# Ledger of designs, part 5: VHH binders against Small ribosomal subunit protein uS2c (rps2)

Target 1, 281 residues: Small ribosomal subunit protein uS2c (rps2), of Bigelowiella natans (Pedinomonas minutissima) (Chlorarachnion sp. (q06j20)
Amino acid sequence: MNFELKNFNTIRINKNQTILIKTTNLENSSKEDTYQFILKMLKAGVHFGHKIKKWNPKMSPFIYQKLQGIHIIDIIQSYTYLKKACKLVYSKSLTDNYNTFLFVGTKKQSPIPNSIFYHASRCNSFYINNKWLSGMLTNWENTTRSINTLKYLKVYQKTNMFSKLSMKTHSIIDKKKNRLEKYFGGIQNMTSLPSTVILVGQHNEITASKECRKLGINNITILDTDCNPEFVDLFIPANDDSSSSLNLILGELQVAINIGRQKFCENLKTWKNSSSILKQI

## First folded at step 1 (VHH)

Design l3 (from l1 with K97A Y100L D101E S102W E105D Y106E F107Y; framework vhh_lunsekimig_d3)
Fold by ESMFold2-Fast, scan of step 1:
Order: sequence, then structure tokens, then C-alpha cells
Structure l3 (fold): chain B 281 residues (1-281), chain A 120 residues (1-120)
Amino acid sequence: as target 1 above (281 residues)
Amino acid sequence: EVQLVESGGGVVQPGGSLRLSCAASGFTFSDYYLYWYRQAAGIERELIASITSGGDTNYVDSVKGRFTISRDNSENTMYLQMNSLRAEDTGLYYCAADYLEWSGDEYDYWGQGTLVTVSS
């Protein structure tokens, strides 16, 4: 496929709404564009790994050197793997409107949960950023029941019957709804298993990773120097402790998904118009 | 793989005691509401005891003061201590786990049941 990903400054959602899209050329072979992007990665701290004593030797191929007590990740490999991941999510978004993406990152007291929410929301994708419950994907029937209960409780709380219940009953129902919203809110509109899962914080998401493997769901995982590259379909060697690093990497994936979805919609409109003309003739 | 396995059932004389156990695997046990159901001959399966994720307990009136439900989150096990057993306590005892605090027909996980017979 001879696709050239161009820089985009804005996208129009409707007559009164626009969003800014990062000015990034994801597939251009221009040396200058490549150098500028690598500079952005360096400025974001993508290359800062963990302290030397907190590493996994299986990450050795992705470590450039040691500096000031930490491992420095090979930024060129980070760039190359990020570009591969962007191509994958772009291709999936381009070819099938039913391809769904699930972003997962639950590490407490880190920038991960907020970054996950921010980027998943901005590409109309799903997310889990509070807690991975064992069986969330492998026990999809249970997950669907929990989602349906959440939706039911939200509707019920808007009824006059609910307003007439005792304060104790109100509290019980509200706590139940809030707990379901906390764990399932980000996936409440999922009607099927995701086609691709993007994982941040491998050690915290080991159960999610195992479930993806068991179900044959493609996963893209951000791997810091203390992570394990085995049993991951595609990975991006990068700093997972920095907000700037995470926002750059997840932001590029977000942009690639949006560009692919936009192009799919354009192709569908073009095909529909051509098909309509043929039917008129 | 998710499973609930009951044990501790058996034959006991009226006034005797039994302790049932429900061992759980494959899910985050501490986050689940846990239930004991009883299926007696000729009657529908009924909820007899429940314990919330926070440890709060509820009992049907017929077992209050005689039965004690408890949970050990470190061992992923729920217990039912049954004292002062009566002939009407005879039945199949099922453990169940649900993410949600609804009594009802649809639970995330069920055990296979353990038989308790109170007979002299």
C-alpha cells in the first residue's frame, strides 16, 4: 500500500466544532522530518529507562547505554517500533470501521491512568484505567452483564420511582452504580471483544496481557527497561514513567487511529457515490 | 480459569455442627459479593446467607444466630459455619459469587454444590 501520511493541523467534527491534530508526518521518509520527530522524542524523555539495578536483561537489545545511574533506551528503535505500531493501528482503522481499540493502564500514583483516558477518548476508543478485573476479556459474558447492569442503573436513577426510594436504598444503588462506572465505564459501549489492545505498564497489566494472548487479540505494549518483550505481539521500547513520554507515544497512536478512520469514511463516501451513480444508469 | 469449589458437606445428627468451605480461583475474590444458597428437596433454591466485599453479612431469618458466613481474602475462600443443625437444614448448599449485590437468578459464578444431611 502506497499511503503517505501528511501533517494535519485541524479536523472538523461539525459546523461549530474542530479539533487540533498533531502536526506529525508518520510515514514520510524525509530525513529532516525524521530528525525533527526524533528530537521531539528526546525532548519528551522517551529514552529515559529505569535505574540500572531495576532492569530486565531481555531488554538489552533496546538499551543504548548507561548514563547517570539509568539505562538509556535506543531512541532510533523506539521511533522504529512506534512507527510500526502507528502503521498497524492506521491500517486497522483504514480497512474496517468495526475495528475497536482498547487502551489499558491502571498503575496507581502514575501518569498512566489519566494519559490512557485522555488519548482513548480523543480517538473514540475504549479504555480501562482503574482496575483490571480477572476475566474482563476471557469472561466476556460476565463483562457484558456488568455493562448492562450499569446502563440499567443509570436509566433507573433518572426515574420518578427512584426519587421516591428511601435514603438508605438510594445510597446502596448509588454505590453499586459508582463501582460499576469505575471499572466498566470506559468499555460500556463495547458490543464485542476489541480487535487491538494497547497496554501501558506491563507489570500492572500482566493479567490483561495473558487474556489477550489466550484470546488471540493483538496487543501493543509500551516496554520500559524493566519489562519483558516475550509474549507481546508488538511493543514500543519507551519510558512509561513520564507524562511527556506517554503523551507523545499514545498521542501518535491516537493520531494514526483518527487519520485511518477519517480516510475510511472518505473512501466509504466515494464508493457510495460511485455505486449510487451506477444504480441510476 | 474461573471456578468455585464447595467442600465440608456430610451427614450430621440434629443439634450438630458443620463448616462448609468455598474455594475460589481465577478472579479477584476480594472485590466480589459472596452467597450461600440452599436447595432442599421439593422447594426452590433459596438464598440463606451473603457477605459483601467489605465484610457485611446478611442471613435469612431461619438461620440467624445459628449460621455464620465469613471470608478469607488471602486464601480466596468463603466459609459457612453451621451450628444447631435441624432436619429442615438438609439440602444441597451452593456458593455463588457476583460482582453485584443483587439477590437473584443471574450470578457471575456458581459452585457445583455440596450435600448436607441432618438425620438421626
Scores: ipSAE 0.000, ipTM 0.167, lowest interface PAE 16.1, mean pLDDT 78

Design l4 (framework vhh_lunsekimig_d3)
Fold by ESMFold2-Fast, scan of step 1:
Structure l4 (fold): chain B 281 residues (1-281), chain A 123 residues (1-123)
Amino acid sequence: as target 1 above (281 residues)
Amino acid sequence: EVQLVESGGGVVQPGGSLRLSCAASGFTFSDYYLYWYRQAAGIERELIASITSGGDTNYVDSVKGRFTISRDNSENTMYLQMNSLRAEDTGLYYCAKEGYYDSSGYYDAFDIWGQGTLVTVSS
């Protein structure tokens, strides 16, 4: 009877809470799969923003409504932007093995650093989850020197010469190695600047975001209701405070990267076969 | 309704150049990722280049530095500039638009394919 309501699904959170999601402008293909994934996002709490007194008005287009003192993020937009980000990283991974990803999230006393490490490691990507040092990307020459020093110290500590040094010298070298491992360990195998940087916790990663912009490096940032969507190439409106929300968002990006890499390897095998046949012509 | 039409293929000598075009209709061109695929006789189609809605480009190693993908959103057309062509570049070239995919796979990210345009590199 109501033409407007046919474009919405209602989701009951509890006896006193329901939310409406609009289904207009979703892709028609696999509507059931899309719906099930949106339910998965809702169960993970992707839509729970911050308290209404802790928000950025520039995030207003991505807020569905206010509910019990919290901003509720528009889950359809969260899904759409997540899908767009996954397509980007999949496409980059599918094309060649030189497209690299750097996951950044250093907010202490949060699920972010552990989630960053977990997901980056599972897609053979790089990470920074302790502290962003100013110039890590814009001063790549200096970063490369620090990485080389770390690699050198790790090799040196396995030599007989090292075992002959005084205990004080051992302590000094070990402290230097541990400091470098702490800040550069996650990027020690990076041979060039990353093609894409994935940022979690915008307020803590402002310097990283600015460096990406200065260098023209693609930046995907997870934005909660207190974040600023200006100066970000691609963002995903989502709850960045819960492990379940972060693991869903970062897990989808991880899966997209891995599938792209797998398809690249399949394409490479096909190309080797193609090249062999064409050389005979 | 949604259509992709390739053109610009032909016969060229090794070391020559060609520019392929992909004319699109029936969708909001500027919103979609676009791809070039290549297929030699009896071999599976392979992705060679991609371009995002924002204009970021990616290439397979064998064409990197020789091929350039670009898009003109005002003309709803994607291009592939091919330089320093080799015999191995011979094949049917297809353009494709990003398709629907789910969270489990992203395997079928390509929805719509053109008819192809033939490129032959021989003397």
Scores: ipSAE 0.000, ipTM 0.128, lowest interface PAE 18.4, mean pLDDT 76

Design l5 (framework vhh_lunsekimig_d3)
Fold by ESMFold2-Fast, scan of step 1:
Structure l5 (fold): chain B 281 residues (1-281), chain A 122 residues (1-122)
Amino acid sequence: as target 1 above (281 residues)
Amino acid sequence: EVQLVESGGGVVQPGGSLRLSCAASGFTFSDYYLYWYRQAAGIERELIASITSGGDTNYVDSVKGRFTISRDNSENTMYLQMNSLRAEDTGLYYCATTYEYWPSGEYTYDYWGQGTLVTVSS
């Protein structure tokens, strides 16, 4: 006796785990391509939530079921929200080069800070992965002063004047420059407020989230099962504890930004009566 | 399936007007950027006008002030209103969009209409 659910596909993750996916919720004529990407998400562990005791009931709509003491996130919703986030950053990148992205994730002893640095750097975007200092966006004038001090110290250290200073003075200047590099290095080329902020680790980034709301800056937040979706502009339900999961989610946002920027450059060249760059695979 | 179907092309006298239409299906039209391209004989295909999902428009200098791109999200249709037509405007006009951004990027395709011929008589 085979049990066949109408409008459902079964995906086997391992010998003991099978996920039922409602195919009527899968948009587009390329169902096979959608299926393959969902398999990629499952292999990356995007669907593994936190332990049952560490959850927010407001995340209930995004939880598929409970398995082996953890919540399993609804992978179809993860895919749908990821797709929506990718479309948003793609559209912003395609419109002009003034739309900038800031990636934020500072949770220590996690894969978050390294994933933030890796993906932001690969889409020519800004990042904060060490510590969010209160007022980083709401007190932009003060942030700009700190950035200018960092830039000045970097230039100064390359001069003959610096080489002639005492070893103790060298140490003091180097320590100050390293502190500023640690907190502001990822945003040192930011000339204005970002148009979009991508947050990982909601509980660690509550101050950043509040500043975005105060300034009307759109934020995309990755929400695990212990997070709160109520006060977020756009979110992606996903495992934020696994390097593979984060690299897939942030990697897709990175790719969307890069494709949008490439299309913008091609359009600009065409408008200047220049041949478009031949697009590579 | 994603389809773009152009209409409204034809023969027109210099100084005349034409309105091109592009009917779209198979994707969420309102979310996408839409483009009009022109290809003249012996010349590479040129982007002449674009419109964002929010309605912001851009044009090449040669058509600015004469052509107007617009969209009707309720009818899934994009338009190009062409006024003060010149002999140089003769060519095949294509509407285009980037079909549904696929997250991996590998399945992101540009979709083109079949093209509609506009001839401005001498």
Scores: ipSAE 0.000, ipTM 0.168, lowest interface PAE 12.5, mean pLDDT 77

Design l6 (framework vhh_lunsekimig_d3)
Fold by ESMFold2-Fast, scan of step 1:
Structure l6 (fold): chain B 281 residues (1-281), chain A 120 residues (1-120)
Amino acid sequence: as target 1 above (281 residues)
Amino acid sequence: EVQLVESGGGVVQPGGSLRLSCAASGSIFDDYALYWYRQAAGIERELIASIYSGGSTNYVDSVKGRFTISRDNSENTMYLQMNSLRAEDTGLYYCARDWEIVGATEFDYWGQGTLVTVSS
């Protein structure tokens, strides 16, 4: 029995990087859209993993090859898992306005915190990009108390009573307010646990990941070559060290959430029109 | 959960016509590419027709000019109008949905299938 390659094309990324892409008998426009998106992923550096020395063997199925002391991530698998993640957040957004998303990424001296803030804000979602405090989700009562304290201190600082306090007391209160703003500011308008948590930088967010699993909250995690896929509901194998890589991945999730929310609003308008007609009977 | 339900299959004489329907329940599908696949006895499942969210269509050569794929996003339903049916058109017909926004190449949603038998 002989085997042969059929319906395949290659994309050359640079001198030492090419990938094999399976083609289909589908419309040329669909094929072109797929190629263009994979090309965008390659240009964004989604496929650049960590140095060989620091990898996790459980990520081996997602590694295409070793190149210049770095693991190269399988871009086709990155694409496939990204597609699955986009489908999930779209379906959640399509269901109702009570499905909420929390973006988490706190790794200092990386593009992660800024990318988290940027993309969460653009899909009207919540974020934690400074520090994950143990119990943020599993001890929701304490989290709500901290949020309420933050809101109270912001109001209190505008009062005449505050103005009459000593300089030392002002400093103490300001430091407490700033600490709470730093940790809880991105979630201060959360009234309930999120339906889905999007995590970037697994090693920094292992506590957040464990809390999601304990509470049965869907978590989507971006996994680089040094990460562990075992504690994650859905993951996206990708470079988490590049702004362009993160902006592409988080940008697609952001767009999927927004499209889902838009479709929910369209469905609501259709339902209201139908309900109005029926009530005239 | 997304569920696809095919209907409209049956027994028809050569040269006859059938209209297949694929209905999605509990979801919306106007952002998805939609497909009809056919599986004949002893033959691998093959793509016979596709329709994209923008309305563009594609067909396998053996059904061009005889089959017409269409969609009604308001009813969450896709159709396959089959004319001039031949014995080789006999098989199980499946509908599938794919995620168009990310340029998907895999089909994650399949229906149960509807049987079409062209007599003799």
Scores: ipSAE 0.000, ipTM 0.144, lowest interface PAE 16.9, mean pLDDT 76

Design l7 (framework vhh_lunsekimig_d3)
Fold by ESMFold2-Fast, scan of step 1:
Structure l7 (fold): chain B 281 residues (1-281), chain A 119 residues (1-119)
Amino acid sequence: as target 1 above (281 residues)
Amino acid sequence: EVQLVESGGGVVQPGGSLRLSCAASGSIFDDYALYWYRQAAGIERELIASIYSGGSTNYVDSVKGRFTISRDNSENTMYLQMNSLRAEDTGLYYCAKGWDEYSYEFDYWGQGTLVTVSS
């Protein structure tokens, strides 16, 4: 008979690490399913924050405890905020075909850029995972010109005219095309501003966050223990240093977007069928 | 399919040093977090050190200041430099990669390398 607190369950993560979760914070109607999902989050390492010397005191409400030189994020809050974010992107995807999503994460010394690419691609969304250039959204006209230049150079490089140019000129054009591909490749098919931006790695994406606010674009940000939750529209407290943590969080958002889009198509078919029947009466 | 191979384990006296290596065939180290786990006799496997694609590291408190994890992506090799070894560091050491697009858990790819600290 192991002792267990009335409203808490003890979960062992490794031989030296345990977490207490307060069961009264779980949803009543889906308590077992919620518990299983929280276990999945713990296994993915969503709760592992940054080193204790590198934290923002504004994140204190979302930190459960300190252990082994790192902050442990409150997994119940991570779950709650993740579900709020999933509901938001689902609702946006359900409403109309004009809602588009842009995933942003450029921190080079992390799993962020790769996770951004993989999850954005799987929900037919756009991404910026190399470098945010100031004005990418606020100066959309310049961004469109850069995208058009990239498309033009890709076409030009396939022509016989290009093959006639000197090796020096080839090098200059190739360098320019490669630079544009790095910065704009993930958004080259964007015809308008995104309706929602999903940011990972707040410190690297401060400019992107500010541009979203200026344009009134909904912003969902993943916040680790060293981030600032002030002035963010919606956030998810989570580990942004682990592929498993990022794949779980971004994967849930990706699934919510896809389910919303599927449901929109189903609703549209139902409406068309109802309209057709009414015309026969 | 990619395989991880651990090496560098052995028998050392307390206070000694060892350098463990984890070598991979292919490009699995790019863009992934890599981990060192250890398992002592009769004890569950524990995470001791982590290194992310850009070089950020984390350590369990018992090895901080004594162990150093590093990676060389050009050689597809990860290292664990172990200094000031203690009897409690005895165990089988495994290298692992993080979650991939098909898995929800850490993948253990090697059979491990044995480290014995004895007097």
Scores: ipSAE 0.000, ipTM 0.094, lowest interface PAE 22.2, mean pLDDT 75

Design l8 (framework vhh_lunsekimig_d3)
Fold by ESMFold2-Fast, scan of step 1:
Structure l8 (fold): chain B 281 residues (1-281), chain A 122 residues (1-122)
Amino acid sequence: as target 1 above (281 residues)
Amino acid sequence: EVQLVESGGGVVQPGGSLRLSCAASGSIFDDYALYWYRQAAGIERELIASIYSGGSTNYVDSVKGRFTISRDNSENTMYLQMNSLRAEDTGLYYCAAVEWDYGLSSDEYNYWGQGTLVTVSS
């Protein structure tokens, strides 16, 4: 055993799980902050992949080791790709207030739909967390028509005319409104195609991913060990089965979007102040 | 149940034209979104063109201006008019149909055609 531990730290995750972290790949000026963030990722379970029998060999570059029947994701790579994704959404938010983000994750019996709703709502962004309907982005005109129908039905239900309709007609209208709210509610205030789409659960969102590629929309996808990295623009290797893992990853993207928007507003305020001074000359 | 039957595939010279047809049986066609997919050797099946119940159309950039998708709801048939064909257009062309209002992912499409081979060669 000629294992050299110089420049490595050991982190114990539980009774039988220990991970080695190579600290030499961190920036000197932010080394301590980066290390502390990686510890938070480990505590959130970002590195826990799927069972060995469910993996995709194309994910092998992102797998650190196998441990107790599961693949362990390389946390340094998870951090690096997450940092890259945060920089992208920050830059888009910083450059133009018209840049919009759509969060997509519809996998039933998982923490994904609730995490999608929670994080999209907290960065004033759009979401689809029930079902991706084929053509939602590639047929934007029909999506707009469905949204307009939803808005119309919501207004109509508050009218005295609606109150005078038969119970059968009430049921029909309510059923249609609820169906449209379920599928389009999260995007009802979208006036144009999104600038960036954030996908969770690749196997469930393959149609959404294909539509993004067809339209040239930037697609950020969270990839677990059973996913395929070949046809994704930008990805984050991470556990997509844990609410703590998803909340950390999506939370960092949420924060990056918000910081970018805040900085855009600060820059706009500075420009307005300068413009006001010039108008007085 | 809707069954899709494709026709019109064949061998054509570069710069030539070809019209593919996709005929549906047994259902009301009006409420369905209709798609043409292409699968070339060594490439994943890709969406080439779409036409929705309201008549709106979309195309991949590589075929814009050359291909035209259309539908005839009275004949329960969808068409793909292919003009200025190139060697890169060679592949198996599939039609697919899905109910627009509730959709299904490509993996869950209600109806797929069997595919028709288009070969562009001299």
Scores: ipSAE 0.000, ipTM 0.102, lowest interface PAE 22.5, mean pLDDT 77

Design l9 (framework vhh_lunsekimig_d3)
Fold by ESMFold2-Fast, scan of step 1:
Structure l9 (fold): chain B 281 residues (1-281), chain A 121 residues (1-121)
Amino acid sequence: as target 1 above (281 residues)
Amino acid sequence: EVQLVESGGGVVQPGGSLRLSCAASGSIFDDYALYWYRQAAGIERELIASIYSGGSTNYVDSVKGRFTISRDNSENTMYLQMNSLRAEDTGLYYCARDYYGSGSEDAFDIWGQGTLVTVSS
């Protein structure tokens, strides 16, 4: 008999890869808008997992199929989890101005550190993209001391007293400032623990993940096929090896944060205007 | 990237002495709290000694007065001088570092591979 395919679309990725998607299973958007976004995800390579020999069996629910020696991630689930994560960060940004976001991704010789910096900066959020030092969140008092030392050294270097020191002393102070800037620069304006941490590269950020769990800080982690979903609050199944994949996913989170903050500011202005009018009565 | 490499382990008679070294590569050493842990067969890893960036030291009661932890920031090396060794000092000795001095295993960003110390008569 006829297999009814009118509620499915075939998406061709390359000459040897096609994916069937159920448009009827997609919620809270027009079918056309959702379809176009999934096409954008596929073109960005979000669905390309790791080689079949390098995977975590706990990721099997998020794997669509195996093609050409790699796992293909279920793009519908990637989309669903991404939209869930976007709704969460939007809601947090909308609720109050004390909700802050920390982007973490330090894997060297990868697109991760640059993508972290790019997207965190564009939503006025904090980042760690060089190295996670043990205790960065669990020993917040010590992190605050390091940040204060960095700020002090930056101010001190502009003083007349500093200008009178020997070149050897200048070098020593500059090296300490540069090291602190390297590790703490992305969080130097963070006055409290973040409300949400966005992690890329689970294996490299295992210490950061553990610290979030100890402190009850919500984390959103991008999980490739070799990652473990059991130890994460919210995750997005996706390719973490591609700049285009990372930029799409982190870009959507960035946009959701910015829209939430914009709406919070609009609501605050509306409240202030209402308060001003009431004072006239 | 930074690695911690232990050396100086071996077989020694009861009452003997050994000096363990932990050398760091690639990173500034000065800002880190540094630790020696010991793991004996069938026993959980325990903190033996710690040295903080300011020079303060702590020891587990069983080694106080016998072991001395020290650091040479210019050589990126930490030492554990072990004197008056006992059979119960037998174990695998690990060095570890933590920028914050928290002393929590969960907070350590790097561990060494371990060096074996056997105290046997």
Scores: ipSAE 0.000, ipTM 0.091, lowest interface PAE 21.6, mean pLDDT 77

Design p1 (framework vhh_7pa5_2)
Fold by ESMFold2-Fast, scan of step 1:
Order: structure tokens, then sequence, then C-alpha cells
Structure p1 (fold): chain B 281 residues (1-281), chain A 121 residues (1-121)
């Protein structure tokens, strides 16, 4: 008689907003629910684009109007594309445990890196939020080698042998481990290429986008008014400068992934019970 | 291939009771969360209730809490909605919906023409 269906234990950046959106979804799927969610998007500032002087004309179809020196994004299109992206990640999560997600956003002096870390962590997914090193996906062998070095150094630092080394040697090893943790920590448990990559800040992630294209990896990109929608698999027109906007968009993707994974686990339990009965025959 | 057939609707006086049924086929019923959704004349669809795949967890719209009870029989591939203390505002076409995913923008799938519930004096 409560709303405990499809729940999962996680900490949220915008706790009240995420809970309210999920509750509204179960209450009513009418036009009123759609309207209420659009109001949530407006309150989060999803529709605030960049300054008129900092825009890409190819984003014109997604711009509603110009107001006080900035472009206003068409919130209805933002809603529609976000819904499509959520359906995609939910479907992939529901299918099997081999579908993995990589969140990428490295723009310094922005809310992007922290938002990427927060949301990827809360759906047991991978992330890169410091710097994209050329070849991270296309040269997977080299990436795996770097990950293995990071894991080795972490283990080595716990040994008695390490404690007996000079202070200078400790500093050298710690600096190397910290550098690798900074670049590869978020992907250290990746055993294969991701099935889907979620990109925030297109201009900063051009190399990542190109690598996804070369490898045929599905790419979901958040596009602000200064971005280019050409050559992107699926995109969400939205403000990428506001933590509230990013938390709403990435939070919805996070929830969709988690719900899909919960459904997969429930289906697996049902199949296992059926299989155990059949094995007795 | 997937098919849902609603039944059990009818005319009833305020304060009366009705039990709706939904016969499911073409999918593994016991694997899916199931919902009831209603549509009153001139209004959009309104979510009524949801039940988990096992039947252990349920949720209800505030307008029907304490009056309606959702249940399922996985052996018979059938979903039920027990409606008590019916009010005129409960007058609607009631649809059985398979829950293929849950998100802020979930739109329930409807199968068939639903079952009509009319509450009038």
Amino acid sequence: as target 1 above (281 residues)
Amino acid sequence: QVQLVESGGGMVQPGGSLRLSCAASGFTFSDYYMSWVRRAPGKGPEWVSTISSSGDSTSYADSVKGRFTISRDNAKNTLYLQMNSLKPEDTALYYCAKDEYSSSWYEFDYWGQGTQVTVSS
C-alpha cells in the first residue's frame, strides 16, 4: 500500500526532486503528469541555453526563443529526447548484465565532473570525469594495461615491502598511483568496451565521441545551444552549465538504468525457480 | 502476440462494489509488474494501481487508497481489481496494462477497449 515498488538504496544529489518525479510517474500517466514533469524541468533550468553570441546555428530547431541575451531551449523537445534516452538505457539494462554504461564529462570549472561521478556511481556504472586520453576506447589494450598497473600499485602499497622503502620512493610511487587513479579510477573495473556512452559537454569530449563512432558504440550526448547535433546517435537538448539541470537529466538516466537492472534481477529469479523445478523431471 | 482482455465492469450504485479481471496471454505474466489505468469521459488516462510480479508489493493512487485492492493469480495469468465503496467519480473505462518499464514518462500500454464501470444513482 506504499510506493516501495522498483526501489533501490542510493544517495541522490537532488533527493527531493528525484523522489517526487518517480512518485508522480506511478500516480498518473496523463497529460497532467507530463505537464508537472515539464514544470520540474523548467524549475531546474533545463531550458536556459548559452548567450546568443555563443551558439551553433544547427541547434536552431531546438531553440524556442531568445530572451535577455540568451537562447531558450525548446523544453518539449528536451522532454521528448530525454524520454527516448531513458527508454534506450532501460531496455539495455533490462536485457542482460553484459550491457555497461560509461558516463563522460571532463569540462573543468563546471558542475559536469562532479555530476558525472555522482550519477554514474549511483547506477553501478563507469565514468571518466578528469581527462579523456586519446585512445581510451580505440586502444583498449593500452587502457587495460594502465588499469592493471593501477591495481598493482594499490596492492603493492599495502605490502610490508612498501613500508620499508625510502620516503623518496614512497613519493614517486604515490604520485604515479594518484595520476593513474585520476584518469582510470572510474573505469578500473571495466573488463570490456561499454555498450553505451553518455557524454556531457560535447566540445570537451570530441575525441571520446569520435572513438565511439569508430567502434560503433551507442552515444547519448547532452547538447547545449553551442553544440552540433550532426553525427550524434541520440542527443538531449539541455542546459549543461547548471548542476540542477544536469542532476535532473542524469538523474533520470540513472533511475532508468537502475529500474531496468532491478527488473532483470526479478526476471532472473523467476527463471531460476522455474528451471530448478524442471531439473527434477 | 501480447493480449490483455478486461472484464467485470458494469453499472452500480454509489457505495457498491465490482471486481474487474484481466486475462493475459502471449507473454510470461509472472515476470511483469501489472497496472490498472482508467479513462473517464473527457479526461486523460489516470493510473489507479500497480502490483509486483510476485504479488508481494502493491501501490495505489490517493483517490482509491483504502477502497480498491489489486491482486493477481500467476497460475491463471489473471490480474484483478476489487473496487469497494464506489463513487460517481470512479466512472471510467478501466484498462489492464503491462508494465514494460518505469520512468517519469512511462505511458501505459492499453489492450482492447477496456471494461466500462458506471457509478450512478
Scores: ipSAE 0.000, ipTM 0.125, lowest interface PAE 14.4, mean pLDDT 76

Design p10 (framework vhh_7pa5_2)
Fold by ESMFold2-Fast, scan of step 1:
Structure p10 (fold): chain B 281 residues (1-281), chain A 120 residues (1-120)
Amino acid sequence: as target 1 above (281 residues)
Amino acid sequence: QVQLVESGGGMVQPGGSLRLSCAASGFTFSEYAMSWVRRAPGKGPEWVSTISYDSSETSYADSVKGRFTISRDNAKNTLYLQMNSLKPEDTALYYCATDWDYEGLYFDYWGQGTQVTVSS
């Protein structure tokens, strides 16, 4: 028997794939909880990178090995970076209700747009999942104008004046409203720039990433093996091509935001109950 | 509301063929990898095959490789499984499933299943 194998757990990924993970790389007295979460990440396929021929050498530090013609991402690093990202969004949510989050992922023919919509909506955050238009954040005044036009058209369509217009005019207005809803609907209630932007699909969101950098907005980007880590403030090495991987990563960020917001509300309630200033409310 | 409705199962002799279909609704079918999973009486579920959202990649369980072919029609929101050279051990309830992972390791939604019986 080889004693070195005692420091590894064998995980079966699928019928033809098995991976060893080092349990000694898990840091803290809640090793069981951490280990179980890493198993959940492995089951979700977070570690499956792109095929060997489609990768960025700058991602080498985050690649554990090659297996079955694909790069396998270092799951321990994926976990560590995910934990850092969750702590960041939790801390921002815990501080006040003015910290806003924008989820961005527009890659068509992928699980990204649906995952973006699903998770952003479930943490009362904003999203862009159809198309990033240049200047959406750097030209905020123009974005606000487009949002206001969308809101105006929605209100106008419910008026008696609109109902009296010709069918051709109805069609023109509906087409304009639908275009604006498609691009700006997910951000129509944003009154200011977001505090944090969560990006999925770096190759499709290069413009969004550059705008965040120009404005000093924190961005959290999910990086697959074909991505470039030099473009981001905080990143999570992970499979960005599968729903299970995306739903796990974005789901954890969603939960962290919700817990932070819930805790902020509970802290405010506790302070009001104990404060002599607010006892009369 | 996500719905997956399987059809095409039945009784067939060993060496025969069947084509299963799965009609999907309530989600953007073209954005999801899709899988076929089967469950034989008294056994746990066994992954059979997966196809990527764009049909560029397919994978199969060793037990069915070379005999089964998975395909999809994104315009019709339909998944297919062509089963050739059927064996008695292929007897199972076959489920259509959305697959969060191309390798068929984690499933979001499952259909009600369609029964395949191979007997002589």
Scores: ipSAE 0.000, ipTM 0.092, lowest interface PAE 21.9, mean pLDDT 76

